# VH-VL binders against Peroxisomal protein 2, part 17

Target 1, 213 residues: Peroxisomal protein 2, of Schizosaccharomyces pombe (o74758)
Amino acid sequence: MTHNTMLQRFNGLLEPTHLYIVSVVAYSACNRPDKISGIAKEAMEHVGPSIYPKLREALVKSSPLVGFPRTINSLREMTTNIPPPFPDEFARAADADIDTGKRGKIYFEKTYGKVTQRVLRSMQSSSLDLANIALDYAYGKVLSFNEVVSPLETSLMIIAALVPQDVNPQLRGHLKGALNHGATKEQVMSARNIALEISKECGIQFKGDIETL
Below, E stands for the ipSAE of ESMFold2; O stands for the ipSAE of OpenDDE; V2 stands for 0.75 times the mean of E and O plus 0.25 times the DockQ between their complexes.

## First folded at step 8 (VH-VL; framework fv_cosibelimab)

Design j4 (from j1 with heavy chain T28R; at its last look DockQ between E and O 0.86; V2 from the best seeds 0.00; counts 0 for: pae E 2.5 > 2)
Fold by OpenDDE, look of step 10:
Structure j4 (fold): chain C 213 residues (1-213), chain A 120 residues (1-120), chain B 112 residues (1-112)
Amino acid sequence: as target 1 above (213 residues)
Amino acid sequence: EVQLVQSGAEVKKPGSSVKVSCKASGGRFSDYAISWVRQAPGQGLEWMGVIIPIFGTANYAQKFQGRVTITADESTSTAYMELSSLRSEDTAVYYCARDLWFGEDYFDYWGQGTLVTVSS
Amino acid sequence: NFMLTQPHSVSESPGKTVTISCTRSSGSIADNYVQWYQQRPGSAPTTVIYEDNQRPSGVPDRFSGSIDSSSNSASLTISGLKTEDEADYYCQSYDSSNHEWVFGGGTKLTVL
């Protein structure tokens, strides 16, 4: 394992904020919360304290994909080792007054574009309950919230969450989806490659080639 | 390189069934869907159905609903298409094709085709 | 449900440009991606255009795809026509109403 900073390892692939978002989520997905605090410290030193809420939110947003247990451990590691520069706020408090289901649907449709209906039907064919929860909760309550982490950043984070899980079909969708949210091909590939390298570092075993654009 | 290799030509009587196999190699079988497309002599392409291993489901064209069964064996990376109650009109070359789900939306690899002849 | 209609045949000389149309009977052509497949005699189809206007690796840039919402049609354009381009071409799109893949009737391209 390398002792280099994330910036040293992946300099130039992504702007620093995106790099750190991708990195913390990738390690979280790999169940390596021990790596989170160091990255957060580096991020704060390089970008400034303002990145801390973004890293927190990125991990929160990754929870439907990575899972709550790993996300909880990652957040615990970060918050216990790095005193938050700002008070933790309930950022989604205002969501109580909006139709988050509608917001989620809109976000879902933007993500998948012309393949939205096919993807939706496929999910429904697996489980109507799962499809409903995915739309209302994962997309509605979590992913479509953009006050702290932008849709573009969210897309990159999603890629970082999926790569370590070796789930090519879902990754394929979100690689393309990221483009729909304004990411460049270079940004998408960079996020993918960074997550892949981190996965390998963490000892993730892949069944074969990882999906690419 | 990804390859789809289909079973050999079949000659069947009307009313019988045929089962064609499609073995995939060079890729991750479970990451893709397998569609079946047939082509009658001198005619166009006709989609029959698709198996989606990731979801464990198969979808069929309405025209073939109840008469076609598509299955997949992930352990052997093989998809199957069984067509029952065969008619002379079912005489065609049957193709399997790898179908990309999510994001990209096209058949990127095709089998070599299997000729099924239905005759008395 | 919709159908995709193609001309039965088109012909053109080498070096020229040919366009094959694919018209959707109902719904918007832009609602779902259109693919184009090339089938040479005695061979399986191969993809030449996907997602309306994208080319797979190995497909020359002479091949291009476009969508025209006003005519509710997709078009495959082949510039600098070569003898090797002689084939049947099929458009394809996903029908969200019945969840089926729909092929056009195919177009036979003859290089004169």
Scores: ipSAE 0.842, ipTM 0.923, lowest interface PAE 0.7, mean pLDDT 95
Fold by ESMFold2, look of step 8:
Structure j4 (fold): chain C 213 residues (1-213), chain A 120 residues (1-120), chain B 112 residues (1-112)
Amino acid sequence: as target 1 above (213 residues)
Amino acid sequence: EVQLVQSGAEVKKPGSSVKVSCKASGGRFSDYAISWVRQAPGQGLEWMGVIIPIFGTANYAQKFQGRVTITADESTSTAYMELSSLRSEDTAVYYCARDLWFGEDYFDYWGQGTLVTVSS
Amino acid sequence: NFMLTQPHSVSESPGKTVTISCTRSSGSIADNYVQWYQQRPGSAPTTVIYEDNQRPSGVPDRFSGSIDSSSNSASLTISGLKTEDEADYYCQSYDSSNHEWVFGGGTKLTVL
């Protein structure tokens, strides 16, 4: 009898580490923390214990997109049901003496390339304060920290977080942004399609077609 | 199957105003911006401004600031461009175009155009 | 503000190749994407190149776009010219300093 593992279910286009990152973040964004521990156990069995801190960091990184409440519940499911194989550390402690605002700006500009100023203007037209928070906090403190989860993996995680939220304008920017961070077109489309399938399983109702590359 | 359908031709007197509509279908109206572009007879394309429907904010080309108002109605998936204090030089075909405003930087679909004639 | 300057007209025979230039007057052509639109008489424009060198689905691969930073210009190249390619062609780029779209003056392509 074949198992309905994430690896079997989504045969092939993402390597296992990327698949597990996309999967836990998509379920977290759908408010299904109950799915997280099973996926993390599968990931540890298939990849080994080294994936555990990556999954934890991917969930932490998703928090500006998913929101703290859903992220907290998703992390609690992992820690309650799986003994952590490594000590938990304040991974960003090394940031104390660097200019994370500049790091975030560089990351933002890498993500958006030639359309950076138009994206920034759009955010500012909604709220100057929100635009500053996005640059300084979301990009500066959270997304541009790449010592655990790479820029490519971060871009796939962002896609997984955005698809369930039904936000085509922001998703469109990050589909292209993933290419700018080194993802292949195939990786981007796989992440999108996996997150879309998980969203449908979780009962997310979309108001129309979800953006594509 | 994306489609932008504009209102019909209009004839106006100098000093009056005109309001052209652009109804979008084949996508979600709030996901895209709508730009307005005009073309006087025998001349090139001239960008007038843009509306981002989800935020209701508009930006206008400096040339038209103070005379143009661009609005949107999400419930009908329709954008509007109103040009006031019309002059004979405003005789043109007015196009709407779907403008990728977040993360992309071009127009992907155009309306059929609306001829506005300003004559005494 | 910058301007995009195109030749007023170009002509070439069916089956041949034509290149239409688009020169940016200030700042770098490479700072913002360049699009190309085709407009046949009496019709709305349609996109033939976006993001410097990408083709929308349905546009033949004989249309290509390029950027030349040294001449501060973009180019639309049409190979294997057909009579239906006879149209006006406009380049377009975004002025991020003034938040305005800028169109080139247009080029009339005649296929003889």
Scores: ipSAE 0.610, ipTM 0.838, lowest interface PAE 2.1, mean pLDDT 92
ESMFold2 (binder alone), look of step 8: mean pLDDT 90; pTM 0.926
OpenDDE, look of step 8: ipSAE 0.840; ipTM 0.924
ESMFold2, look of step 10: ipSAE 0.538; ipTM 0.811
ESMFold2 (binder alone), look of step 10: mean pLDDT 90; pTM 0.924

Design j5 (from j1 with heavy chain L100Y; at its last look DockQ between E and O 0.68; V2 from the best seeds 0.00; counts 0 for: pae E 2.9 > 2)
Fold by ESMFold2, look of step 8:
Structure j5 (fold): chain C 213 residues (1-213), chain A 120 residues (1-120), chain B 112 residues (1-112)
Amino acid sequence: as target 1 above (213 residues)
Amino acid sequence: EVQLVQSGAEVKKPGSSVKVSCKASGGTFSDYAISWVRQAPGQGLEWMGVIIPIFGTANYAQKFQGRVTITADESTSTAYMELSSLRSEDTAVYYCARDYWFGEDYFDYWGQGTLVTVSS
Amino acid sequence: NFMLTQPHSVSESPGKTVTISCTRSSGSIADNYVQWYQQRPGSAPTTVIYEDNQRPSGVPDRFSGSIDSSSNSASLTISGLKTEDEADYYCQSYDSSNHEWVFGGGTKLTVL
C-alpha cells in the first residue's frame, strides 16, 4: 500500500486545501461517494477541522454541475461517517439582502471576460430557459457565493466536476475562467490532471483527449 | 496533431455548384466548430459561415445567405461547404478553419485551401 | 455591421520595428477580442496573435498585439524585423450584433 494518502499520491501538485477540494468533487462527479469520507478524514488530520465546512461547501457548489443525486450521496457519506466538527449552518442566509441575480451576472462576466456574450448566446441556442436558469440559479445562488470557498477554489472545483463528465467545450471555458479568477496556469493544470487521474481510476471512458490550457 | 485536409482544386462553369470537403484529424471533431473563409485572387479573407457539428447548426454570413450550405459528417470527421449558382467572382481559394464554439474567439488551425475556378 | 480598416501596405528595414493598425468603424474595438493572421504567398493563414495580445506556441515574442480604445484600433507590432516576416497580415474580430466574423482588408508587409 504505497499510496495511502491523497497528499502522497499527488505530491506537490496543489496545496493541501485545494487538493482535497478537487479530490472530493472529482470522486463525487465520478459517482464514488464511498471515497469521500476517507479524503475528508485525511483533510481534517492534515489541515484541521476548518477544512470540513470548505469540503461541504465545495460539494454543495458542485451540484449544478454534478447533479443533485450524486451530490446528495457524497454529502451523506461524509456526514454519516465523519462527525462534523461544527454545527451545520445555512451559510446562504447571508444572501437575504443580496441581489444574487446581479452577483451571478458579475461572476459570469468575470469568468468569461470578452467572450461572455458568445457563451450566453451558446446557452440560449440550446434553450432560453436553460440560459436564465444557469445565470439565476447556478451562478446567482450557487457559484457566486464566495464566503466559504473562494473564487479561485470555486474555479478549481468546477474543473474537477467537469473533467469526469467528458464535456470539453465547457471544460475549456472554465480552464480559462480559472485564470480570470486568479488561479495560476500550474494550479489549473494540476486540478485538471488530478481530476483526470481520478476519472481513470473510477473507470470513466472518454471519447477522446481531455482539453488542456 | 490537429490537421485539416481539404479536397482538391476544382474547375466549374457558371451556374453550377461546388462542394468542398474538410477532413479533420486529431482531437474530437464534435467538440469544435468549423468555419469557412474564402480569398479571391489578390484579395483579402472573407468569412462565409460556420458549423457546430454536435448540434448540426450552421450560421452564414449575410452576403452568402441562400447560396451557401455548410454541413458536417461526424462519422468521417468531415465538414462540407457547398456554394451554388456559381459566378466568375466566386473564383477563390476556399479555406476551412477550426474554431472554439464555447469560451474562445479565434481560428487555431487552417486547412491548406481549395482553389475553385469558375470559368465559362 | 462594422468594418476593420488596415493600411494597404507598410514597409520597413530588417532589424527595425513596424506597427500595423486595424481600426473598427463602429462600436468599440475593446468589446471583442482581436486576432492577427500572417499569410505568406501561396500559403494558408497562420495565427500570430489571438485574444488581443496572446501568442500561440512557436510564434516569436517579437510579435505583439495591443488595443487602443482612444483611436478605436488594434495594432500588431513586429520588432526586430526579419525578411521571413514579409507577408500579408489580417486582423479579425467578431461582430456580436450580426453574429459574423469580420476580417480587415489586409496589409502587405515588405521587408527591405
Scores: ipSAE 0.470, ipTM 0.794, lowest interface PAE 2.9, mean pLDDT 91
Fold by OpenDDE, look of step 8:
Structure j5 (fold): chain C 213 residues (1-213), chain A 120 residues (1-120), chain B 112 residues (1-112)
Amino acid sequence: as target 1 above (213 residues)
Amino acid sequence: EVQLVQSGAEVKKPGSSVKVSCKASGGTFSDYAISWVRQAPGQGLEWMGVIIPIFGTANYAQKFQGRVTITADESTSTAYMELSSLRSEDTAVYYCARDYWFGEDYFDYWGQGTLVTVSS
Amino acid sequence: NFMLTQPHSVSESPGKTVTISCTRSSGSIADNYVQWYQQRPGSAPTTVIYEDNQRPSGVPDRFSGSIDSSSNSASLTISGLKTEDEADYYCQSYDSSNHEWVFGGGTKLTVL
């Protein structure tokens, strides 16, 4: 499916900016960096150059979920094929002066709402170290940063990152979590479905049904 | 279709142990947690504990701590609940129930229940 | 930790509306989701409400859930009562303090 087709299919359900954010992260998660540059170019043509930093940041934000290797490859493909004037910036420079751990905790609590404690316990039960790293680094330093990509957009990006991985437990949490960050059911489902379509395109095999709202 | 099928009724003597099984089908076993809930005759529901099969870790209600053991076999999609040092008050229908482990969820599917009778 | 208290029994005629309350003894009822389970005689429980007010597929819209923070209680409301609704109903919530699931004492609903 071309992105134009996706735009038509999800018109009114997901705005183009979000569609492209979801798309690049989904392809990244599928380890298809070859798709990123073309999507980015199309996004810039359709939405405007201002979408570029959002796409870059979305890929950066996806790194704790997708993994650094795939994210690096995706960003490399994007940045090497998109000409200036979009230089790389250290967007998180100001984070040096704040408690990102606290920010992450707040973001985590907002994401999971009433299920925060059980989710936390579940993570702790797997590994205390992993739970702490997830909170301090993934949520603290990465996901809770909202200067470029909003919490809503971040939620959609997270969904896009998780769907190709076939991780229903986590996907369920973040499908609902997206609602807590202001996404509509239609937006959430659109992000999910786009990611699913891309996953299928990329030949991802699923164990069974993909979690839904 | 998702189903939880439990082992058959048990009659046990006081002081003995009982092990009830719960076989899951129709879904991805590793995506869920399995809880055990019992119900004494004419009484309410009582949560006993939960296991996350993918982790192999179980949590127990304080009331049953040290006396109950919950295990799971992913290869057979089966959870087990073993209750030791049985007493007459342990006579109950024991249910397994599943929910997602990554969040507060609800018990969306229940086993049919297993009657355990403890009598001298 | 907390307890959930339900009335022992409620009764109503077919076609009417009945409400079953579930009161949390400590903490806020709104802190954790409340579920409701229906148990017909001789059967295993089934979910009728989850996450305070959500209905699983197959559960009729006659069933509804609500939370009242002022009374620190949850309520299950059944409208258009049918004979098939006669059952025991249990509320449930997660206790974050000890990480245990807590059930109410159950309410026997009799359809007159």
Scores: ipSAE 0.785, ipTM 0.912, lowest interface PAE 0.8, mean pLDDT 94
ESMFold2 (binder alone), look of step 8: mean pLDDT 91; pTM 0.930

Design j6 (from j1 with heavy chain T57A; at its last look DockQ between E and O 0.05; V2 from the best seeds 0.00; counts 0 for: pae O 8.4 > 2, placed apart)
Fold by ESMFold2, look of step 8:
Structure j6 (fold): chain C 213 residues (1-213), chain A 120 residues (1-120), chain B 112 residues (1-112)
Amino acid sequence: as target 1 above (213 residues)
Amino acid sequence: EVQLVQSGAEVKKPGSSVKVSCKASGGTFSDYAISWVRQAPGQGLEWMGVIIPIFGAANYAQKFQGRVTITADESTSTAYMELSSLRSEDTAVYYCARDLWFGEDYFDYWGQGTLVTVSS
Amino acid sequence: NFMLTQPHSVSESPGKTVTISCTRSSGSIADNYVQWYQQRPGSAPTTVIYEDNQRPSGVPDRFSGSIDSSSNSASLTISGLKTEDEADYYCQSYDSSNHEWVFGGGTKLTVL
């Protein structure tokens, strides 16, 4: 038997909105922009037009993890093949008036809780510049903006972006971080397992087993 | 399943060095750190240092800085701890432990321990 | 650097409840997670509590951990004591200022 929808393929693992967010980001991370429009079409049909801004924001949020080239191609595939149901806007327009660096640090601390300082030390040991860029831009400008995609949804998106990259230490941190942002263990494991299955379909080669809760 | 298997007991003279091995199995070696902890007879646990194999980076407790060297060989999934300028106070059981170093804050698996006896 | 201070020994009868304290000398006990390790004679330590109050798979729910910020201490509580619980118990926490793991001095639990 052949499944023809994400809902059929991953029946009952996540609610539809979360499934589509995880799916588009996982395929984007695998450099399969050709898969994005089909998933976005399914999402629109099953959830309605309100899902489209969430998928767009999830892809935008994934850019520090996936990389801009793959993210650009994924977004262009979606907009070329599915006309947006709403005008595109600068969702972060109000960020010009706030300290996004502080927002990012708060979000980082929520993600890592009591292990925050050890994680920060690890990043700083790799590069002081990289640690500052991660806090100021990845966390500050990108991940901590929660007006379109919630912290829970962001955590599931991060898992989907990281699984294809085969980075178990960072994945381990975000599996637990998703719990800190209100995901259940079942939601976390479902996001991981969906992303792993998509990675295998896309031919991603792993060094060994992928981290789990 | 994860397992840490250490090298056998050693008897050493004061002033010499000892090198204890810790072979990891059941996981991807580069994904975890290895910490070393010692326990003198009848006494408590004392952390010595850690190696993060993927970076080859080691950090040592201040007490042991300059006498301990911790290394790793990814090709054999083995960590090593070498303690130099041995004294009788260094008589202890030496443990390796898998240290979750990114996003978590505890040891989840321990080796069986290696007795090092320093005597004349 | 901070120290973690534990009582040297505690004892209690089978079926009763015992609590082992772990007091941090400087800085807040709540700044970093506290772990508890059990060590039976002749054996390597094993984890019984991690992240203040979490149990690894296979550890009975009669083991529990807690944090008391007002006394700057962590506690391991073992209810329904069994003779197999007789062991040494160590608390552990991370010193984020000096990047070192710190163990408590250990507590010998005797089940009489």
Scores: ipSAE 0.492, ipTM 0.797, lowest interface PAE 2.6, mean pLDDT 91
Fold by OpenDDE, look of step 8:
Structure j6 (fold): chain C 213 residues (1-213), chain A 120 residues (1-120), chain B 112 residues (1-112)
Amino acid sequence: as target 1 above (213 residues)
Amino acid sequence: EVQLVQSGAEVKKPGSSVKVSCKASGGTFSDYAISWVRQAPGQGLEWMGVIIPIFGAANYAQKFQGRVTITADESTSTAYMELSSLRSEDTAVYYCARDLWFGEDYFDYWGQGTLVTVSS
Amino acid sequence: NFMLTQPHSVSESPGKTVTISCTRSSGSIADNYVQWYQQRPGSAPTTVIYEDNQRPSGVPDRFSGSIDSSSNSASLTISGLKTEDEADYYCQSYDSSNHEWVFGGGTKLTVL
């Protein structure tokens, strides 16, 4: 499905900026960096060049979920094919002066709401080290940074990253978590469905049905 | 006050179909999921399936796949459960229940139940 | 897929404390929330506990829920048992592997 077709199909449910954010992250998760440049160009054409930093940041934010190797390849493809007027920048420079651990904790609690302790306990029961790294690094350093990509957009991006991986246990929490960050049910499901369609396009095989709200 | 009102008792012959309705009031129908749960006489509760009306999507228990159809009409705030190829073992009270598919995930409201009797 | 196993029946005298167990056959009991439903004779079920240990409005604080990972079970505890507590009780949990709600077999509580 072309992005124009997706725009029409999800018109009124998901705005174009969010659609492109979801799309690039979904393709990245599917290990299809070859699709990223074309989508980015189309996004800039339809939304404007200001979307480029958001797409870049969305891919960066997806790295703890998608993995660094796929993310690096996606960003490489994008940066090698995008015009020079969009230079890279260290957006998180100011983070050196704040407690990112605290920021991550706040973001984590906002995401999971009343089930925060359950989710934390579940992670801790598997590995205390992993739970700590997830909070301090994934949520603290990466996901809770909202200067370029908003918490709402981040939630949609997370959904896009998880769907192709066929990880329903994590997807379940983040589908509902997106609502806590202001996403509508329609936006959440649209992000999910777009990611699912892209996954199928990429030949992803699922064990069963993908989690829904 | 939220209420789920189900259709009346049914008596059916083996091989026929039954369609039970569940009308919701006192809330926003589209904000919830409607599950169907049955209970054979003297037996426990058995989940059959669920529909999210706003998306028109239904999921079914594997046991009933191909034999049960759950639908919803948002204009009337009514959910339907149709069970085909009825057997004597399908004799049960059938309940609809509201599920908060976001937030609190439990059946917070139940219909009064519909007795379906399958006999020759 | 998993099953939830409950005792068929429990009985206790008024004023005493009774505990009903719900054991998950596979996976961790902590992976998904456990709900408890009360069903009096001739009536539809009602929720007495949700999300392992949360109590809906109107449910007395005599009812409590807990999770025990070591035994992979959930428990419903009713303190200060009253005659009106006589009912069938069902535990419930969601199976994310097949997207099905799973009920326990139910426990008949008799107040002596």
Scores: ipSAE 0.015, ipTM 0.527, lowest interface PAE 8.4, mean pLDDT 91
ESMFold2 (binder alone), look of step 8: mean pLDDT 90; pTM 0.926

